# Ledger of designs, part 15: VH-VL binders against q9hc84r5073to5261

Target 1, 189 residues: q9hc84r5073to5261
Amino acid sequence: CICSMWGGSHYSTFDGTSYTFRGNCTYVLMREIHARFGNLSLYLDNHYCTASATAAAARCPRALSIHYKSMDIVLTVTMVHGKEEGLILFDQIPVSSGFSKNGVLVSVLGTTTMRVDIPALGVSVTFNGQVFQARLPYSLFHNNTEGQCGTCTNNQRDDCLQRDGTTAASCKDMAKTWLVPDSRKDGCW
Below, E stands for the ipSAE of ESMFold2; O stands for the ipSAE of OpenDDE; V2 stands for 0.75 times the mean of E and O plus 0.25 times the DockQ between their complexes.

## First folded at step 1 (VH-VL)

Design z11 (framework fv_telazorlimab)
Fold by ESMFold2-Fast, scan of step 1:
Structure z11 (fold): chain C 189 residues (1-189), chain A 122 residues (1-122), chain B 106 residues (1-106)
Amino acid sequence: as target 1 above (189 residues)
Amino acid sequence: QVTLKESGPALVKPTQTLTLTCSFSGFSLSTSGVGVGWIRQPPGKALEWIAHIYWDDDKYYNTALKTRLTISKDTSKNQVVLTMTNMDPVDTATYYCAHTLYSGSYFGFDYWGQGTLVTVSS
Amino acid sequence: EIVLTQSPATLSLSPGERATLSCRASQSVYYMHWYQQKPGQAPRPWIYDASNRATGIPARFSGSGSGTDYTLTISSLEPEDFAVYYCQQYGSSPYTFGQGTKVEIK
């Protein structure tokens, strides 16, 4: 199962449903329905790419967060001496490419492409400040994912699963229900 | 195999509107993740991206040209149409349409039409 | 807008020689691609995401770089390699191309 986001607003779910969604808050990309494999969860924090804050304005991913067991890994891009560099925070502490702890391996390709692997689960997540991709084995995660990435069921009919357990006709409508309610931003939706 | 072909007028007068059609085969704009873009190249100059449209009708325009541009698709005909208003001699260029797709580690334009030369002259 | 500067503008070499082409961006690039263009033809994708060869491209071509500084290398020029090479950034709109490096026979 592969879920991806590109162009700031284009999403492809684990079962291949595509949709466009422009959010300006933190949303659940994926989480386990039943906590079987460390309660794996992915979150994407979004913002406006420029100072323009209109409904039609472009959105950019600010940070990708991974929760696994009791660990929190945050992937973001920062400016260092006028150049963009990936920054990986492991339980709020910056770590370097090649760092590994409790079955989680982090790496950086070039200067901005960050990757997190959980080899025991066959899970891989990449983020570079513009594009996100998560790879999950169907054999482990089938019938146990929800969020903006949809279900991992090989059936697109249940992809637009909302937070309340119902299926929306449009995944765009589904996507907004995965808002993280304790966002610090006014105007989140 | 994927093929794209541009069609439209070879000569346009200043201030007129240019309409170019991209006809394609080997893929569908109903397929998730698929897009078609327009790129131009003035004689002896660099390539310049103009606009592109995705399967879900999401549209992107070069900001310097945005007020002059409209891109649309007809999925049933396998066509993408670009319209550019108020043509000027500096818009003389070979215009290409190209396929684009997010594909793992690849981003960009992977199949191109042959191009059509548009000359803007009175 | 991200500006891509390619150097040199023209590279005059003989078959068998090594070619090194540079592409520098005015700010960090998320993705860098290279295209080959021969006279009268459309550009052809050559290297994607800095270092990956497109389908069918010979092993003598390699790409490298990250951030703002990217390089295309041809280890030993063959007659069919004489062409114009363009770099292109993706991930930041508008998508921009470099001015091109012409690799020509000496």
Scores: ipSAE 0.007, ipTM 0.487, lowest interface PAE 13.0, mean pLDDT 84

Design z12 (framework fv_telazorlimab)
Fold by ESMFold2-Fast, scan of step 1:
Structure z12 (fold): chain C 189 residues (1-189), chain A 121 residues (1-121), chain B 106 residues (1-106)
Amino acid sequence: as target 1 above (189 residues)
Amino acid sequence: QVTLKESGPALVKPTQTLTLTCSFSGFSLSTSGMGVGWIRQPPGKALEWIAHIYWDDDKYYNTALKTRLTISKDTSKNQVVLTMTNMDPVDTATYYCARIWDYDEYYFDYWGQGTLVTVSS
Amino acid sequence: EIVLTQSPATLSLSPGERATLSCRASSSVSYMHWYQQKPGQAPRPWIYDASNRATGIPARFSGSGSGTDYTLTISSLEPEDFAVYYCQQRSSYPFTFGQGTKVEIK
């Protein structure tokens, strides 16, 4: 199952349903319904502020967060000497391309395309600040995903599954229900 | 009726290895989605999840304890075994095994009575 | 790991009174469960997935909450309700429990 986002607002769910959604907060892209494979979860934060950000220069870029087991991996793009550069935080600590820990491998292609692999699960995630793609094996994750990426069921009928367990007629309406309530503390709406 | 029962030594010396067995009835670990976990509780303190194992032999460990832990199952005997190395007095606790089902329940729905393990010299 | 903080540590109440127990998570969780434990006994599942009563649990118990803030309410305490209540999150590994709230006879 492959879920993608491009152009900042265009989404394709795991089962291939396309929709457009413009959100300003943090949203659940995908999470396991039942914790089975390390409770894998993916979040898109449309305004990510790092602990190191200063008021004078602070711009909160987009970030993609991956939770797997007890690990927290954050992918974001920052400005370094006027150039965009990928930044990968592994449990809040910056790491370089080629870093690996507890079955998770991170890498950077070029200067901004970040990739996370979990080989034991056949999972890979890429992000460059604008485009996102997550690949999950159907054999492991079928009937156990929810979020803006929809259900990995090989059936588009249930793709627009909302947080409350009902199915929306439009995945655009579904997408807004995956808002993370705590992201409102950052002043988003 | 679902029942689980813990067994193992009541007393362990520091540095020794603890082996606990969970014997159960009323369900099988050959059933898809079924799992058994271990939770401990030091006297007067909170519950701490240790590890669990699922029907497909998938294993999960508490990161703080992971290097000391091994969990395994014997589906034909309806048993799950937990091994913890290098025991310390701070590991004194009541150890529980409990069923967890990832398809419908996804919480610890049936618990054993618990077995107190005291670590002292 | 996600830390669960329960408050208050102890509630001293009389039968017939209302009890409100809080559980706060250090980050957002999707699956919050509650267990009841009496002295010398194993914990019993009480409320699962924030608001669903486990089998056989009286209607006077209710759960609510989302994100980081969860509450267990007992509308009118009965003598058999005096126990320690633990919250537990299953949203991420490691699974974690709160420190417990003891509901005791005044």
Scores: ipSAE 0.000, ipTM 0.446, lowest interface PAE 17.5, mean pLDDT 85

Design z13 (framework fv_telazorlimab)
Fold by ESMFold2-Fast, scan of step 1:
Structure z13 (fold): chain C 189 residues (1-189), chain A 121 residues (1-121), chain B 106 residues (1-106)
Amino acid sequence: as target 1 above (189 residues)
Amino acid sequence: QVTLKESGPALVKPTQTLTLTCSFSGFSLSTYGMGVGWIRQPPGKALEWIAHIYWDDDKYYNTALKTRLTISKDTSKNQVVLTMTNMDPVDTATYYCARSRYYYGSGLDYWGQGTLVTVSS
Amino acid sequence: EIVLTQSPATLSLSPGERATLSCRASQSVDYMHWYQQKPGQAPRPWIYDASNRATGIPARFSGSGSGTDYTLTISSLEPEDFAVYYCQQYDSWPLTFGQGTKVEIK
């Protein structure tokens, strides 16, 4: 199952449903329904690309976060000597391409494309500050994912699963229900 | 290794202002998503959240205390400072600082040892 | 503000027994956390986001729940488990804690 996001607002779910959602907060991209494989969870933090905070204004991904077992991996982009470079934080500590710990490997391709692999699970996640992609084996994760990436079931009818367990008529309506409930949610929409 | 440590006066008189400093190491408040909050605990009572500050300088205050509180950070010194005005004997408590994350549910994942502040005349 | 009510206030048990601690929120909450505190010490992260054990926490501890009802279970008490346990919501400002459940030895 492959889930992608590009252009700050365009999503393709694990089962290939496409939708557009303009979020200004952190949302659950995917998480396990039943904690079978380290309670794997992916989050995408979004913000306005410019100071113009209107409903039609462009949104940009700020950071992608991966939680696996007790580990937190954050992928973001920072400016170094006037150029964008990928920054990977492993349990809040910056790490270099080639770092690995507890079965999680990180790498950077070029200057900005960050990749996280969990080989034992066949999981791979990439992020470059513009585009995100997560690849999860159907054999391990089928019928056990929820979030903005939908359900990994090979059935688009259940892709728009909302946080409350109901299915929305459109995945755009589903996406907003995956807002991360945290202390920074004020002003989010 | 992540460590946080509170410092400030152990004794404060009623009506005076309390200033507490949280000094930390092993992380930076320039790092995306990082925050530091203050929590207090009166002797034998429950924990009460006071204030939070995040890497982007966003600040949050306990609603009942907000007119008395100021939180600030000095990122270059790895410090967060809490100021509370008009201290009263009921504010006697152990004051803790703790680290938090912005965007997923790790809670308050590292805590200082706490500093006891006694308010009496 | 969201009020968290923990029950029982005190749980008197012997080593080897099962402990079940409840935390009920006044409204539906996401991101419920649990902390363990021993006398004279700072609270320690114990369970985060309802069901995830913090680093180093033994498998005998489990958390569950959603919405308004959350539970911390200790399957078989060890001597070092006797402490006060606090729940905390990280859903809304202001952040709030429960009043604590004291697990004490009989």
Scores: ipSAE 0.007, ipTM 0.578, lowest interface PAE 9.0, mean pLDDT 86

Design z14 (framework fv_telazorlimab)
Fold by ESMFold2-Fast, scan of step 1:
Structure z14 (fold): chain C 189 residues (1-189), chain A 120 residues (1-120), chain B 106 residues (1-106)
Amino acid sequence: as target 1 above (189 residues)
Amino acid sequence: QVTLKESGPALVKPTQTLTLTCSFSGFSLSTSGVGVGWIRQPPGKALEWIAHIYWDDDKYYNTALKTRLTISKDTSKNQVVLTMTNMDPVDTATYYCAHIYGSGWPFDYWGQGTLVTVSS
Amino acid sequence: EIVLTQSPATLSLSPGERATLSCRASSSVSYMHWYQQKPGQAPRPWIYYASNRATGIPARFSGSGSGTDYTLTISSLEPEDFAVYYCQQWSSYPYTFGQGTKVEIK
């Protein structure tokens, strides 16, 4: 199963359903329904502000967060000497391409494309601040994913699974329900 | 820190039931994603996976052996028990228990193994 | 069930020589692990998901491959490397192991 987002608002779910959603908060892209593989979770924060990013940028960049076991990996972009560069935070500490810990590998292709691999699970995630792609093996994750990336079931009819367990008629309506409540900010939607 | 140890009878007669216990320390089966598996190795032969159980009581069995196998856990005692019915001389092997995390993870910590001989 | 065939069954080599061990799956696999086992000991994880060395494993060991064909390479054999190496897949249940390749002193 492959889930993608591009153009800032275009999504394709794990089962290939396409939709458009323009959110400005933090949303669950994918999480395990039943924790089995380290409670793997992916989040997209549409307005990731740090002290340095707020000072340098007109608007805060996006960040993709990966929670796996007890680890937290954040992929975002930052301005360095006037140029956009990928920034990977592993448990809140910046790490360089080639870093690995507890079966998680990180790399940077070029200057901005960040990649995280969890090879034991066949999971790979790439992000460059604008586009992401997550690959999860069907054999491991079937019937055990929820979020904006939908269900990994090889059945598009259940792709628009909402937080409350019902299926929406449109995945745009579904996507809105995956807002992360604890990450809500004043005026975010 | 992480240790596993197999215990059970060294000798079993044909048709009897084998019960093996894996006792472990340094991890808990209350931890999400954690499991314990059983692997056996007949003398001079290859490894064969038997079964494993996860923290949430999800159980997996080798399909060739499935009708003979039961795996269970006691999370409070840090133990996993394997039962295999109708033992045959071909089941003579060293039996290992091992730690596994999630699916697809290698068996990363192993017990020392216990030799079970099936003979009349 | 996925059958893993390792070749050769035995490699007789001298210290300093390169060893290449093959593991072929009867159908495509996603996860291939390698274990080292010495006589009287439990297997030890050696290389996991094709190419990642386990903690403490020397750089002379490398793994590669995808789909149905995988290899374990030892660039220059040391005395402690003589052992049996097993490949193992998990792309589908049941987990299966190869029959092993014995690397022995010539």
Scores: ipSAE 0.006, ipTM 0.476, lowest interface PAE 13.8, mean pLDDT 84

## First folded at step 2 (VH-VL; framework fv_necitumumab)

Design c01 (at its last look DockQ between E and O 0.04; V2 from the best seeds 0.00; counts 0 for: pae E 12.4 > 2, placed apart)
Fold by ESMFold2, look of step 2:
Structure c01 (fold): chain C 189 residues (1-189), chain A 121 residues (1-121), chain B 107 residues (1-107)
Amino acid sequence: as target 1 above (189 residues)
Amino acid sequence: QVQLQESGPGLVKPSQTLSLTCTVSGGSISSGGYYWSWIRQPPGKGLEWIGYIYYSGSTDYNPSLKSRVTMSVDTSKNQFSLKVNSVTAADTAVYYCARDSWYSGYAFDIWGQGTLVTVSS
Amino acid sequence: EIVMTQSPATLSLSPGERATLSCRASQSVSSYLAWYQQKPGQAPRLLIYDASNRATGIPARFSGSGSGTDFTLTISSLEPEDFAVYYCQQRYNWPLTFGGGTKAEIK
């Protein structure tokens, strides 16, 4: 099961449904329906996209958050001396390529591509600040994912599953229901 | 090194469809972080971005051309393509394919050599 | 759509001189601005991305500066191979747009 996002707005679900969604809030990309594997959850935070209007942003910085057991891993990009560099925060502390803790492996490929592996689950996540890809094995996660990445069922009929458990006519409509409320940002309620 | 090569007819009649293909060599079109664009330049004039495609098939097009343009990708052949419907003399230009790379600030870091397409009866 | 305006249209200089090329955006593009060089009969070549970062293999005599709406490409000491057309391009909002170009010519 592979879910991806690129171009700031283009998504492909775990089962291969493509859709476009633009938003400036934090959204649930994936979470476990039943917490079998440490309550694995993926979030995309678009809070720096305000200067790029939702209608047309070609590029804006994003942060991808991974929650696993009691760990929080944040992947983002920052500017250091005029160059983009990957920034990985493990429980709010910056870490370098090769860091490993509690079965989570962190690496940097090139200068900005960040990778997180959870080998016990066969999970890998890559992110470069603009593009992400999340790989989950079907054998472990079948029928147990929800969010903007849809279900891992090898069946596109229920990919546009909304937060309330109903199926939307389009995944664009589904995607907005996965908003994480944030009263600090206008329209993120 | 990655190289891009445009191919297609150099002459197209008015009202017909212009069709071009870009072949990627020395790298994979399916590599993450790259977008594949078409850009055109009328003789003696400036550059106009036409649109881009990601290897999944997702696209965005210049609004000025959106009603007439379709792009597609064939990952098994490592190629992406442009179709422009209902062409007129105004569509005569050199057409470039180009790679848009997040490794270079999402600028066009690799260009094909370009192919001249003339629209004439 | 964001209009990119380049000036001057033509810049006539001798080898060894400093060239300053201007690019203005109709609204802020932050630092999402690239510069390209195009010689006759050739495809454009990326010089500068993100307003000030040199692309791989670009000589140090090329530098970019600016943010927001006003951007500058500087060639500190012109060499004979630098006489070409230069384009700026924004990647802040769709559609992606290029400036009209500045031709750098000998004399």
Scores: ipSAE 0.006, ipTM 0.500, lowest interface PAE 12.4, mean pLDDT 84
Fold by OpenDDE, look of step 2:
Structure c01 (fold): chain C 189 residues (1-189), chain A 121 residues (1-121), chain B 107 residues (1-107)
Amino acid sequence: as target 1 above (189 residues)
Amino acid sequence: QVQLQESGPGLVKPSQTLSLTCTVSGGSISSGGYYWSWIRQPPGKGLEWIGYIYYSGSTDYNPSLKSRVTMSVDTSKNQFSLKVNSVTAADTAVYYCARDSWYSGYAFDIWGQGTLVTVSS
Amino acid sequence: EIVMTQSPATLSLSPGERATLSCRASQSVSSYLAWYQQKPGQAPRLLIYDASNRATGIPARFSGSGSGTDFTLTISSLEPEDFAVYYCQQRYNWPLTFGGGTKAEIK
């Protein structure tokens, strides 16, 4: 199952349904319906602001968050000396390419393409601030995913699964239902 | 340019252990996005996936061979290895090491030249 | 495991002709499908990944199409060096499996 986002607003679900969605909040990209493999979940924060020593204070870039077991990995892009660089936070701590802990591996290709691997699950996630892609093994995650990435069922008819368990007429309509409430952000509730 | 090269004995007796090593050059095994894999091809037949190992040591094997297969990785030598126990004539094949690449849709984008292993008394 | 079936087993054509190779999966593999070329005495070479993307260095005459269970590799105009065995491979589910191959031979 491959889910992707490009151009800042174009999505392709695990089953290949394409749609456009523009949001300013944090949304659930994917989560396990039933926690089977560490309760894996992916989030996209469209305006990520953090007090990181390596992050530029003037920008709130997009951030992709990966939650796996008790671990929290954040992938974002920051400006360092006028150049964009990938910033990976592992449990709020900046880490370098090649870092690994508890079965999670992180790497950076070039300067901005960040990658998270969970080899035990065959899971791979990539993000460069504008393009996102997640690869999940069908053998493990089929019939057990929901979010803006839809279902992993090899059936496009059920891709637009909303948070309330119903199927929307369009995945664009579905997408907004996966809002993560955040009182700190205006309109994000 | 990344290159893979298989090495090991070309002849193994029945019931013994087949051991092969793949040496990676032109790049580091310790890179995310690659599964280092073994694939075999009996003479005149098709391809069979044996398994993979990640640079962290995580492995997965073909169920048809799982009970007899063990893979290992040595990042310091930039090598990964395959062992197949209790071999029979059915294990006679050209054995390939290959890179399973995220950047090519997890297809095998780089192969070794292959090494023939014959199981015979 | 997912069974990959290729047809025809042998394809006899002349240089300059169009070649169409088929690959069928026993169940849907979405777009997790790769094509390889193997010449005698050589390792397979990746041609197409994710059903329709040409690998680096692969000539434009090679193209892949399809999704789900049915896939096609097309060689628009065969070159002498294109006569080889072609394999499809699914990466949708474990274990990874290959088709039986199609041999493109010169007529």
Scores: ipSAE 0.007, ipTM 0.564, lowest interface PAE 9.9, mean pLDDT 91
ESMFold2 (binder alone), look of step 2: mean pLDDT 93; pTM 0.950

